# Designs tried in a protein design chat: VH-VL binders against q9nrl2r1430to1533. Part 350

Target 1, 104 residues: q9nrl2r1430to1533
Amino acid sequence: GGVHELSAFEQLVVELVRHDDSWPFLKLVSKIQVPDYYDIIKKPIALNIIREKVNKCEYKLASEFIDDIELMFSNCFEYNPRNTSEAKAGTRLQAFFHIQAQKL
Below, E stands for the ipSAE of ESMFold2; O stands for the ipSAE of OpenDDE; V2 stands for 0.75 times the mean of E and O plus 0.25 times the DockQ between their complexes.

## First folded at step 23 (VH-VL)

Design ee13 (framework fv_iluzanebart; at its last look DockQ between E and O 0.80; V2 from the best seeds 0.83)
Fold by OpenDDE, look of step 23:
Formats: structure tokens, C-alpha cells, sequence
Structure ee13 (fold): chain C 104 residues (1-104), chain A 122 residues (1-122), chain B 107 residues (1-107)
């Protein structure tokens, strides 16, 4: 089934993607661009991957979905120093997420 | 089912502009890189560039930088390849292809369009 | 750029025989190596990615091996539909580059 009614998870992903601070998280980090990324981050994830999991109905519980989103932010803060644009964007987006997640 | 459908064959003259298209379906178009590959008659494959429709991040091969423009409209799941002024040497088959990914940050072409034949002659 | 060199240019084999195709990179591409099959008038089809992983729907007779700079595509028992041109491609660094191709034809 290609057409689905937008679920709460789908809606939240859409909102995250549309957020101005989503740019570090839209796609999986390319190791061409960041050669040491995968030496440090062992559970990579991004919004495109999370959206695919939502579309495939891989999240049975809200907690599972939330865990992946939190992992995404955790990875960002693990790899990027606090003073970087990526970390700052992550901080703002995570705050936004925490507000929206209360609706789940 | 993932599909890439390209626009039809083009017959042009040198100096004319051209924009060909590649429409993706069966997946979330904005969440995957899509690229263009040239194949001149009887020759091999040449990577031209890629674009991520989600943020319009675009990468060109040095050989094609400034020679073509790659763009995308995620609202209609379509990628484009365009020339401002065609040359006879642009005669070739042009393929679009989606880049899938592994969980180690590598991206590989996993699905291809059927190709668009562009013929440029006076 | 990383130059990909395939050998031989043409490989003539009989149906049922083993076909071995080689691909060499001018510098290490780790395991970021894909193999494609292209038949006349068709788009390339992904066979192998990550040097050794078969793409979905690809028959078991296709296998890839190698890492770094030396790679091999093996067709254990050539079928009539396997006669085509095969390309290797590295995606370890920009620009992405293809080998010049190996044509597998009937002996």
C-alpha cells in the first residue's frame, strides 16, 4: 500500500524535516565527506532512515520511535563539539522534538 | 516498487537549450540521492553528478561542472538535467539512477531509469 | 580521480562455463565497489555492492570478491542471459568512477 493516512509518527517526522535546524539530520552522513564518522558513531541514523522505518511500520511503540530520534541527537552530540553549527542545530531541534513528542 | 521514469528522446541542434527529467516513484523521493550518468554511443558509463532532493545538496563530476545543471523538484518527485547550449559532443544516452545506502555511509546506484537519448546535430 | 581498470576487455566463454572478471582501482576504495550488468538498449542493473553483497533478486551464480584495489566478479555457470557488458564502479570517493567495461560474449 503506497498511500497511507498520516500517522502521528509520520506527522512528527514531517515537522522535524521542515524545521530550519533539520539540515544536519536529513540524510545519513556520507563517509566520503566525513571519513572518520563511522569510526566514532556505531549506530548511525537520520531522519530519512527514520521516515522509512515509519513507512514500513517498524515502530510498534512510541518509545521505539522516540528512541531512534534520541539516538539521532545523541550521535550528533557525540561527534560534534558543542560550539559547532551542527550541535547547536541539534540542540534546538531536540527541544522542538521534546515538545512535539508530548502529543504522542 | 521503486521506479525511475525518464523523459523521451530528444533531437536538438547545437546551441539549443535542453532540460530532461527523471521521475521517481515507489519510494520517498526526497530521501534518496539521485544521479545522472552519461553514456556516449558505443562507450562506457560516466558519472555526471548527484543531488539530494531533500535539501538540494548537489555534487558534480569535475568533467561536468559548469557544463550542465542538475536540479530537483521534490514536490513532484522529479530530477532534472539541463544544458544551456548543447554541443554535438553531448550526443549520448543519459541515465538517472537512485543511490541506495548502507548503514556505513556508503551510497550506491541501486535503481536506474530507462535512459533518455539526446541527439545533437546540425 | 580514482581510475578503475577492467580486464579483459572482452571475455569469450561458453554457456555453463565459469567467467571471471577483474577490476582494479588506482588507489584503495576499501569495499565501496559495485558491479553492474548492461545489455544492449537497456539501463545498467546493479549486481553487487559493497564488493561482495548481491543485490536483491540477483542469482547466486553471481559473486563478488576483493577489497582495496583488486576486485573480481565471478559467474559460476554462465547462462544465456548473462552475455552482456559488465562495469565496476567505485563509490569510495568523488568523483564516482566506472571501469571501462568487460564484454562477455559467446565463445
Amino acid sequence: as target 1 above (104 residues)
Amino acid sequence: EVQLVQSGAEVKKPGESLKISCKGSGYTFQDYWIGWVRQMPGKGLEWMGIIYPGDSDTRYSPSFQGQVTISADKSISTAYLQWSSLKASDTAMYFCARQGYDMKGSYYFDYWGQGTLVTVSS
Amino acid sequence: EIVMTQSPATLSVSPGERATLSCRASQSVSSDLAWFQQKPGQAPRLLIYGASTRATGIPARFSGSGSGTEFTLTISSLQPEDFAVYYCQQYNNYPLTFGQGTKVDIK
Scores: ipSAE 0.900, ipTM 0.949, lowest interface PAE 0.5, mean pLDDT 96
Fold by ESMFold2, look of step 23:
Structure ee13 (fold): chain C 104 residues (1-104), chain A 122 residues (1-122), chain B 107 residues (1-107)
Amino acid sequence: as target 1 above (104 residues)
Amino acid sequence: EVQLVQSGAEVKKPGESLKISCKGSGYTFQDYWIGWVRQMPGKGLEWMGIIYPGDSDTRYSPSFQGQVTISADKSISTAYLQWSSLKASDTAMYFCARQGYDMKGSYYFDYWGQGTLVTVSS
Amino acid sequence: EIVMTQSPATLSVSPGERATLSCRASQSVSSDLAWFQQKPGQAPRLLIYGASTRATGIPARFSGSGSGTEFTLTISSLQPEDFAVYYCQQYNNYPLTFGQGTKVDIK
């Protein structure tokens, strides 16, 4: 907790967004653009939503922040077959996240 | 507070180019869709298109595809609407607006800029 | 393209009375329907989204209802500041489309 964890969440989100493999995760999936997404994914989340929650101090525990990031990857793997560009990007970004999360 | 501040009124001649701006503040600009809406004198609202500044994903109304360019510069929190060659029929009020979202992936306009009046006459 | 049709075009109402505005979509938009208020010389203001959810800061006298193709905005007791043009907009599919507006006037 406290100020150092909040700054670390902010820094981690910035690093995730900057990563080349962030493109499937930048914004909440549009129902117009991907019509069946919300038939399959029941707890949607994306980096834009996570960043807003960090900015509003909505994460009270580091575990809550980590859970949202992991949910984001889990949703990607549930919706997308493993051979897709989205799933491959998710695998690489998740690996990066796990390394960075050791710093929390 | 969330604010969208647009560039000032423009008086132009047919054939001239124009780029008007919409600067967002009070939120993370790159994380929200921005749209443009035209209102011709005495008429209703017409959706022109939207852009996601974070990745430049851009969607145009068929009525405006190829007629204008929508762009954004996330480093200065600014969206743009641009004409390469203005026509008298482009005389209108132009609004930018931000889209909020729901958790079912629907996006709706929640905050609006003050509008930019563009007058095109010879 | 989903055509949004509003009725009536103009509604004359006395202060304190109830105003009822209709919006019809040419095909189902589920509940992806917003209502906006626009006063002369001003930008539109979001009143209702999701067909029936009031936006933050909107007075309780504004209520929305409907789903699918038929929607209603009700202003339960018109105030002097409510005389404006009201637009519905669907955001269920591209292109995003507005109704042509209903002007609410004093009578």
Scores: ipSAE 0.769, ipTM 0.926, lowest interface PAE 0.9, mean pLDDT 94
ESMFold2 (binder alone), look of step 23: mean pLDDT 93; pTM 0.943

Design ee14 (framework fv_iluzanebart; at its last look DockQ between E and O 0.75; V2 from the best seeds 0.00; counts 0 for: pae E 3.5 > 2)
Fold by ESMFold2, look of step 23:
Structure ee14 (fold): chain C 104 residues (1-104), chain A 122 residues (1-122), chain B 107 residues (1-107)
Amino acid sequence: as target 1 above (104 residues)
Amino acid sequence: EVQLVQSGAEVKKPGESLKISCKGSGYTFQDYWIGWVRQMPGKGLEWMGIIYPGDSDTRYSPSFQGQVTISADKSISTAYLQWSSLKASDTAMYFCARQGYDLKGSYAFDYWGQGTLVTVSS
Amino acid sequence: EIVMTQSPATLSVSPGERATLSCRASQSVSSDLAWFQQKPGQAPRLLIYGASTRATGIPARFSGSGSGTEFTLTISSLQPEDFAVYYCQQYNNYPLTFGQGTKVDIK
């Protein structure tokens, strides 16, 4: 998108990364540590990849950016049972994202 | 452009401490793993370990676990390799390298620092 | 740990000829295999990752193939700047490990 839209995406990613509950999402899940992850999750995504796409202006529409963020949370909930620390962090970070996104 | 710039060559004596640095620029430093690779004179490449500066997640080769400390300060885009007490056998070239990634995870070291020659002699 | 074994140790080739370098893993690394070039006094340079994908800016004369435990790097029509040491490296599991290198020399 436009200059303000790209700056808003960057600001959102910075805010998400700084949030205490970002720890499951900072980088892609390790195949070494979690061998079955990529058998279950076919469209992996993480905050570092989303930031790179923002920096390279790869999002043409705000909906594409929002879709990647929501995919990140959807993957978390698909792989992790709701009682896990990962899923609980995802729920809180997603709520935070929705609040911050409304300010745009 | 992506660059990794390492601190200059060091000449040290056995028993001395040393901390060498690797400064990244031209990309979001905290979002990429940084590894350290040793090359002894006339020898091949040895992976020492790797750090994710975003959360300080650190992994060591078993050969180097307890022998060195890998750290990073993301606020100044810098990774470090540190010895508390150098040995003559630590004489080598030390490279830092950034690990690239794609949707299948991290992969090969796509950008390398110029190397830091460490010479330890009595 | 996964041991990477390269052959030959040294390969003598004339400019314009083909060089074929082999890398074997002690257990499957799937396609998590990279090739690096290192010239004297320089840092390594990434050539190939994912066993067969050329890194950005790498000439088409470099190609990689293989999967599992056996991999090759092929340099077609060797150029004067290609005389160097070549390393394979697996990133399938920790510790990350390199092969011992293949030196490509002028014949």
Scores: ipSAE 0.382, ipTM 0.847, lowest interface PAE 3.5, mean pLDDT 92
Fold by OpenDDE, look of step 23:
Structure ee14 (fold): chain C 104 residues (1-104), chain A 122 residues (1-122), chain B 107 residues (1-107)
Amino acid sequence: as target 1 above (104 residues)
Amino acid sequence: EVQLVQSGAEVKKPGESLKISCKGSGYTFQDYWIGWVRQMPGKGLEWMGIIYPGDSDTRYSPSFQGQVTISADKSISTAYLQWSSLKASDTAMYFCARQGYDLKGSYAFDYWGQGTLVTVSS
Amino acid sequence: EIVMTQSPATLSVSPGERATLSCRASQSVSSDLAWFQQKPGQAPRLLIYGASTRATGIPARFSGSGSGTEFTLTISSLQPEDFAVYYCQQYNNYPLTFGQGTKVDIK
């Protein structure tokens, strides 16, 4: 493959993935481990999905990219109570995202 | 194009260690589970385990837990299967396979390596 | 573990005829069921996932049906290249498990 400069979206995804609080979001929730997840969350998404969309140039606007990231956090807060490790990680990662997103 | 390329055939003696590899390309390696499947000569497919290179989340079949080690190096898009001490009964074809996913949390092995033949004999 | 049982062990079919393969799970696997084709000396190839969805590039003559514990792979008109071993696999629960396979050979 060819060498290209990472877009702002690509770079932000890389930074999100590298963040210590990214662990709940790296991949889609396992249906095996959480059997009721997909009964509750109707628009599942994770950083691996978002990265693939970026790679496929599916985001034409920054707002579309931001919407998917926000959806990812929304899903986390919808399924996980506030006192869970997942929700706490999500809160911190979302704050980080909001700071980084200002650079878009 | 998605490809999984496995290391070459191995001929070993009982008691020897072995580490075989599976290199992925044409996709973001760290974003997909990689599984290992054993197929003994003339027999069916046996799921051994899987690993998610992005966070090294690893799951083993109870039949293979403690018998092998599954690992991955996402920096070089490579997954590994290794034995500390081979047995004659480890003689088999070993496949790596990528688990694709859908938005319903379902995973299916959508791409496979060509297989690595491991022969263990005295 | 969930035991997957395929039947028949061997299915002899003439070219152009319909082939029907069965796969049974010891407990419900919902629709988390895949079908694979394997030819001698080759790696398995994904045919069907989600019990009824054809993988990319798979001919329309292949179809999957069923849910829960009973599943069927149908080849509407067997082609010469379809003679192979077919495996079902559940991915509803760990450990993931395969059926023992059905060999489709020429009658």
Scores: ipSAE 0.811, ipTM 0.931, lowest interface PAE 0.6, mean pLDDT 95
ESMFold2 (binder alone), look of step 23: mean pLDDT 93; pTM 0.950

Design ee15 (framework fv_iluzanebart; at its last look DockQ between E and O 0.80; V2 from the best seeds 0.79)
Fold by ESMFold2, look of step 23:
Structure ee15 (fold): chain C 104 residues (1-104), chain A 122 residues (1-122), chain B 107 residues (1-107)
Amino acid sequence: as target 1 above (104 residues)
Amino acid sequence: EVQLVQSGAEVKKPGESLKISCKGSGYTFQDYWIGWVRQMPGKGLEWMGIIYPGDSDTRYSPSFQGQVTISADKSISTAYLQWSSLKASDTAMYFCARQGYDLKGSYHFDYWGQGTLVTVSS
Amino acid sequence: EIVMTQSPATLSVSPGERATLSCRASQSVSSDLAWFQQKPGQAPRLLIYGASTRATGIPARFSGSGSGTEFTLTISSLQPEDFAVYYCQQYNNYPLTFGQGTKVDIK
């Protein structure tokens, strides 16, 4: 939706980016650095892309915004084994996100 | 709308330090890679390296690793290229450039700064 | 490292003619290839990325084609403002590498 809701999306993205466990999610995984990533993950997404979509007012509903954030975590858990630093960071950031998303 | 504005021309002597800048505007600076490209007088383009300002992830060309420092200050939307001790062979035009992305994980240079001429002579 | 080789080094073309510039990669770069135009005293300008996609504001007379190791930039009817040096660049792997350039001169 509206301007009030889009401001809330922007604020939530800022909070996610500032969180200590955001490091696996800040930018799209580079095909150069991780060549097999795009063989496994078919709907890539990252916080930089989500921020751009917020800035361009591309989210019509809060559910669309939440779906992109949840997709980001789902990709992390699909690509990374559960005992990895990436998956552990994803678990903690997702928990933080669920608390913050209640404010929407 | 997207603009990269570089610091002005520099005239230096061998052994001096130098830090040149590239300020981005019209987009979320920290969310895009910024690269540096050298062009020696009368020569082609050479990729020096790239930085993601959001997390300072930095990659260098082997030709420039250990010879320059690439850095960024996302709070002022600025990337830097720095020498601790200039050589006469560092005389060149230096460009910064932003990388756009696609959803296949590829990154390509889309916007360029105007260039900074660095002259190093005795 | 992926070596990008452009040919010819210099291409002499009359205004209104077609120019065809070649770029060859020492190994496959898929479609991760860009073309840049550079005029004297200016920054490079992105013409084509993804081997064939025109950048914003680039006239339709510029077209790119190819994939893998062989790429072509075509200028269908050269205008006076098109006389410049053209560089290809691969962004498929580090280090990112440019071709040595093709200078397009007036015949």
Scores: ipSAE 0.671, ipTM 0.906, lowest interface PAE 1.5, mean pLDDT 94
Fold by OpenDDE, look of step 23:
Parts: sequence; structure tokens; C-alpha cells
Structure ee15 (fold): chain C 104 residues (1-104), chain A 122 residues (1-122), chain B 107 residues (1-107)
Amino acid sequence: as target 1 above (104 residues)
Amino acid sequence: EVQLVQSGAEVKKPGESLKISCKGSGYTFQDYWIGWVRQMPGKGLEWMGIIYPGDSDTRYSPSFQGQVTISADKSISTAYLQWSSLKASDTAMYFCARQGYDLKGSYHFDYWGQGTLVTVSS
Amino acid sequence: EIVMTQSPATLSVSPGERATLSCRASQSVSSDLAWFQQKPGQAPRLLIYGASTRATGIPARFSGSGSGTEFTLTISSLQPEDFAVYYCQQYNNYPLTFGQGTKVDIK
């Protein structure tokens, strides 16, 4: 415990969460609202889960962290057609992420 | 350690307003749903609603929709349950509870506050 | 809403005996079923989630089974601290709903 300075991963997650296009990714999709989601998406992930993994120091390499973020976007594009608000938000957020990830 | 600490017991009159609180600690508050459950004296548990502090996504039970307001302030890791005008029938124990997740889009209550007793009488 | 019905309302058992509690859903809730224990003056405590997964710190004598509409909580050997009220709860659909509870008391 205690107060710790945010790592690069922590900071990036904070920035992603604060982004206007983060809304599809803040939490796991509810199967109550989307009954078929988990029939299609086999490796569900969201920013809250990624943050938890960061907090637990589960990422030993930047590549592992990046892989999970990319998985999150991949899931979005797999389930949501291109013309949906979710997919469009994902596209913008992913572009933002790619710029920020260069700092890792 | 995950903890939910609720505000103290309340004694109110009918018609008065009330806002009770639930403060989470030991976890990232904004990343977990938090719900409210009513338990009238000698009765069972009743789900009232839930809120996701990260985006204020809120869901109510039809029985409580319009009867109470659920809100959260993630900056202080606190969820709220409030009434604009209390009734005697609102006398009950009120619990807040966190919903964990199972990576399958399902959420179960895993940690509970100690409860807040609200007594409304003339 | 999905109605959860528990039986029996009261279960009287002796220490060391097996206790079997039932919970029925008015429609399928898949495995989105939790069991809670509540003692007087205390908050509910999670015992089982996902119908059959024990929560962290819960003794092995507690087990859950079932899927769809029929569920069972079993206490293999009742301990003195197990006398309480037990609730099932579905979280498969809104509104989330609890059973009316089963009181386990001393025979």
C-alpha cells in the first residue's frame, strides 16, 4: 500500500479513461443488455480490468499492456459494425492510444 | 482490503429529505458497480438499484424508480441514496454493496456496507 | 421480473447435520445465481456466486449447485455459526431479485 507515483501504464490508463471516446470501454459489456456479446467475444476486456491488472503489477512488459489494449479495441471492432457509435469512438480512441503508447 | 462504510443511523419525520452515503476503499471505486438494497424490519432483501461511478450509469428497480435517487461522487469514492420526501414506509435498513465481475458480463454483490438504519416516524 | 422462491421457509437442523436449501427461479437465470448469509444485526455475506463458486474465505462445507431454474445450497455439516438466514439472488436480468430467505435454526 500507500500512495504511489503513477507508472507510465497507470498514467496512460488514466488518459484513456478521461478521453471523450472512452465510454464504450470503461466497463465490461453487460450480458443483460447485450445477450449475445459473450457468444462472439471470447476474450472480453475493458479499461477497468486493465487498470486492475496494472494495479496488481500483472504487466511485466509494455508489450503485454499494449496487447490488452489492442485486444480491447479488437473486440469492439469485431462486435460492432463500422458505422456504429461504439466503433467510431473506438477508432478515435485507438488513434489516441497509438500516439500515447510511443512514450512507453 | 475492500471496505464499504456507510453513514450513521437517521431519525426523520415524514416529508423530510434525506441523503445517506456509502464510501468505498481498498479498490478503485469508479471501476465497480455499487448498489443499494433495502431491508424493512423483519423482512427480506430488496434490490433498489445500482450505479457505475465511472460514468454514472444508473439502473433502478421499477419499484424504486422515481422514489429515490442514486448518485455517486467518484472523486471521494462515495455513493449516495436520497429521498426528497420520506414516508413512514421508508423505515428500513439500507445496505450498499459492490458488484464484482466474472469476466462474462455478469455482476455479483461481493462486498457489503454495514448498513444504515433509517427510521421515519411522526 | 424474475421471481425467486426459496424453500423451506424455516429449516431446523442439529449441529453436525446436513442442511439443504432450495431456490427456484420463475424463469431461467442460467448460472447467474448467488447465495448470501445474513445474521441478525449484520450485513449479508456472499457465500456462492455463479451458482457453484465459493466466495473467498468461505468454508468448504458450503456448496452450491444447479442451473436454469433450480438451485441448491448445501451445508454438509452445520456448525454453530451457520445458524442464520440465507438468501438466493439472481443477477441474470433486471431487476435483480432476491428470494424471500430461508431461516436455518437449531432443531
Scores: ipSAE 0.896, ipTM 0.948, lowest interface PAE 0.5, mean pLDDT 96
ESMFold2 (binder alone), look of step 23: mean pLDDT 92; pTM 0.944

Design ee16 (framework fv_iluzanebart; at its last look DockQ between E and O 0.76; V2 from the best seeds 0.00; counts 0 for: pae E 2.6 > 2)
Fold by OpenDDE, look of step 23:
Structure ee16 (fold): chain C 104 residues (1-104), chain A 122 residues (1-122), chain B 107 residues (1-107)
Amino acid sequence: as target 1 above (104 residues)
Amino acid sequence: EVQLVQSGAEVKKPGESLKISCKGSGYTFQDYWIGWVRQMPGKGLEWMGIIYPGDSDTRYSPSFQGQVTISADKSISTAYLQWSSLKASDTAMYFCARQGYDLKGSYPFDYWGQGTLVTVSS
Amino acid sequence: EIVMTQSPATLSVSPGERATLSCRASQSVSSDLAWFQQKPGQAPRLLIYGASTRATGIPARFSGSGSGTEFTLTISSLQPEDFAVYYCQQYNNYPLTFGQGTKVDIK
């Protein structure tokens, strides 16, 4: 592929990844470390996957992109209790996302 | 096109340090695990460890823990394998490989570097 | 660690014949099993992952089966370019481990 200007989706993903609370979301959960994760979460997703979808121009609507980001957070809150570091990070990152998403 | 290009062959003496590299291209380097595999002359494949460049999450095989250091510089899409003090027994071919993923949490080595031959002898 | 054992060590097969390679795990690895092909002087190439899924570009004559502790790679009709060493690898638990390999040579 050639060099192109970052789209709004690309920029938002970059900002999410750079956020201090992105660590639970950078990559898919390891099945090795969390053996029951994929028994519970049926639609796994992470920022690396979302970035790839953006790069492949798979999002035709902003709503589709937003849906995947929200799914990512939903998965986190479904699997992780509220008092966990993951859930707390997710809460903060989601708030950040909601502010940034207003630009879409 | 996804490619992993490794640094050239090395000829070293015991006790010397060494750092070999693996540069990825054709994909977002920081978003995929990259691993190192040793293959001694005429022998099989040995998993050494992996690193996720996006957060530097690193996992070692117990057999290689403390024997080598795996690192990555995502700004230049490069992973490294290094020794502080080489031994003759480190003579081998070393491969880097990208671990792909699926939505079931599977991580196969889907792309490989061409290998770096390291020869350690007095 | 999970020990992967392949058999036979060497398999001599004539072109056009069926080749069957076995891989056993010392404990269950579910379906987290990959097969690789390696030719002399080359890097390994992914053939099968998830025990039975062919990687992109892999010919249909290659197939994988099994789960738990017993796995099989089958080459339905051996082609000249298929003579190589084949490795299985589990990625169910750390450390990831390879089998010792099966050499498929010409009979």
Scores: ipSAE 0.880, ipTM 0.944, lowest interface PAE 0.5, mean pLDDT 96
Fold by ESMFold2, look of step 23:
Structure ee16 (fold): chain C 104 residues (1-104), chain A 122 residues (1-122), chain B 107 residues (1-107)
Amino acid sequence: as target 1 above (104 residues)
Amino acid sequence: EVQLVQSGAEVKKPGESLKISCKGSGYTFQDYWIGWVRQMPGKGLEWMGIIYPGDSDTRYSPSFQGQVTISADKSISTAYLQWSSLKASDTAMYFCARQGYDLKGSYPFDYWGQGTLVTVSS
Amino acid sequence: EIVMTQSPATLSVSPGERATLSCRASQSVSSDLAWFQQKPGQAPRLLIYGASTRATGIPARFSGSGSGTEFTLTISSLQPEDFAVYYCQQYNNYPLTFGQGTKVDIK
C-alpha cells in the first residue's frame, strides 16, 4: 500500500487500542504470569507488535495486516475458554474490528 | 533511533522527596515495558521494577515494593521513579531500560538510559 | 527468587586471548538469559539474549551458550575495548535478577 493505506492501518490500531475491550490485547501475554501460554500459542501477536509493524512499514498488503489482527483474536480463543472475560472481550473487539475493516 | 534520556544528577538530603525521569523517543513509548535498575557505588545491578505505560501495569521487586513508586505519563513518553523520603542508602546510579520483544513473552532490556546519579547526604 | 551466580569474579587475560565467563541459575530459566557489558561510568550494553542470540551490532567474537541453569559467554579474541564488567541476567521469572558480575581485566 501507499501512504493513505498505512494511515488507515495506524488509525484502525489506534481505535482498537482505545476500545474498552482491548485490555487482553495491548501487549504480549506474560510468560511469567501465564507459564504455559507459549507452549500452546505458537505465533504470538498483540496490538503493540502490530503497531510497531505498521510504524516500520512491514505490511505490504492490507491482507497481511488483517491476518495479524485475526491471528491475535484466534490466539485468544484458542487459549481462553469461551466463558472467560478474555474471550468475551475478544468476541466484542473482533466484532468492532470487522466493522472497521470494511473501511480499509 | 531508540533513545532513553534520563534527568540530570541529583544531590539531596535525607528526608527529601525526589522524582527522576526517563524520556523515550524513536519508538511508540506506551507499547514497551520500561524498567528501573539500581547500581549502588561499587556494586552490581539490581532490578527495581517495570511498568507498561500503555495501561500502567506495574511490577515491583519485593526489595523495592513500598520503597519507591514507578509511574509513567504516556502523553509525554516519560517514565518516573520517585521517593517520598530519601535515605542515605539511596545513593546510587539509577538506570531506566526498555524491554524488547521476545516471541515467548519474556523480554531482555535492549535499550538503556544514560543513568541518573542520586547522592543523598547530610 | 532465582539467584544468578557468576564465575570467576575477576578474569585477567591478555588482548587476543579467549575469555570464558560462566553464569549459573539456582533454578531453570530455560533460555531466558541475557548478557550485558558495562564500562565505568556507562550504562550496560546488551550483548546476548535468549542465551545465544547476539544483539544488533554486537561483534561476532561474542557468543553465548547454555540452557536451563548453566550459561557461558565466550569472547573469542579479546580486544582492548572488551575490558569491562559483564553481567548475566535472567528474565524467566520475577523478580528479574542479575549475576554479581565478572570483571575482565588486562593481564
Scores: ipSAE 0.476, ipTM 0.865, lowest interface PAE 2.6, mean pLDDT 92
ESMFold2 (binder alone), look of step 23: mean pLDDT 92; pTM 0.937

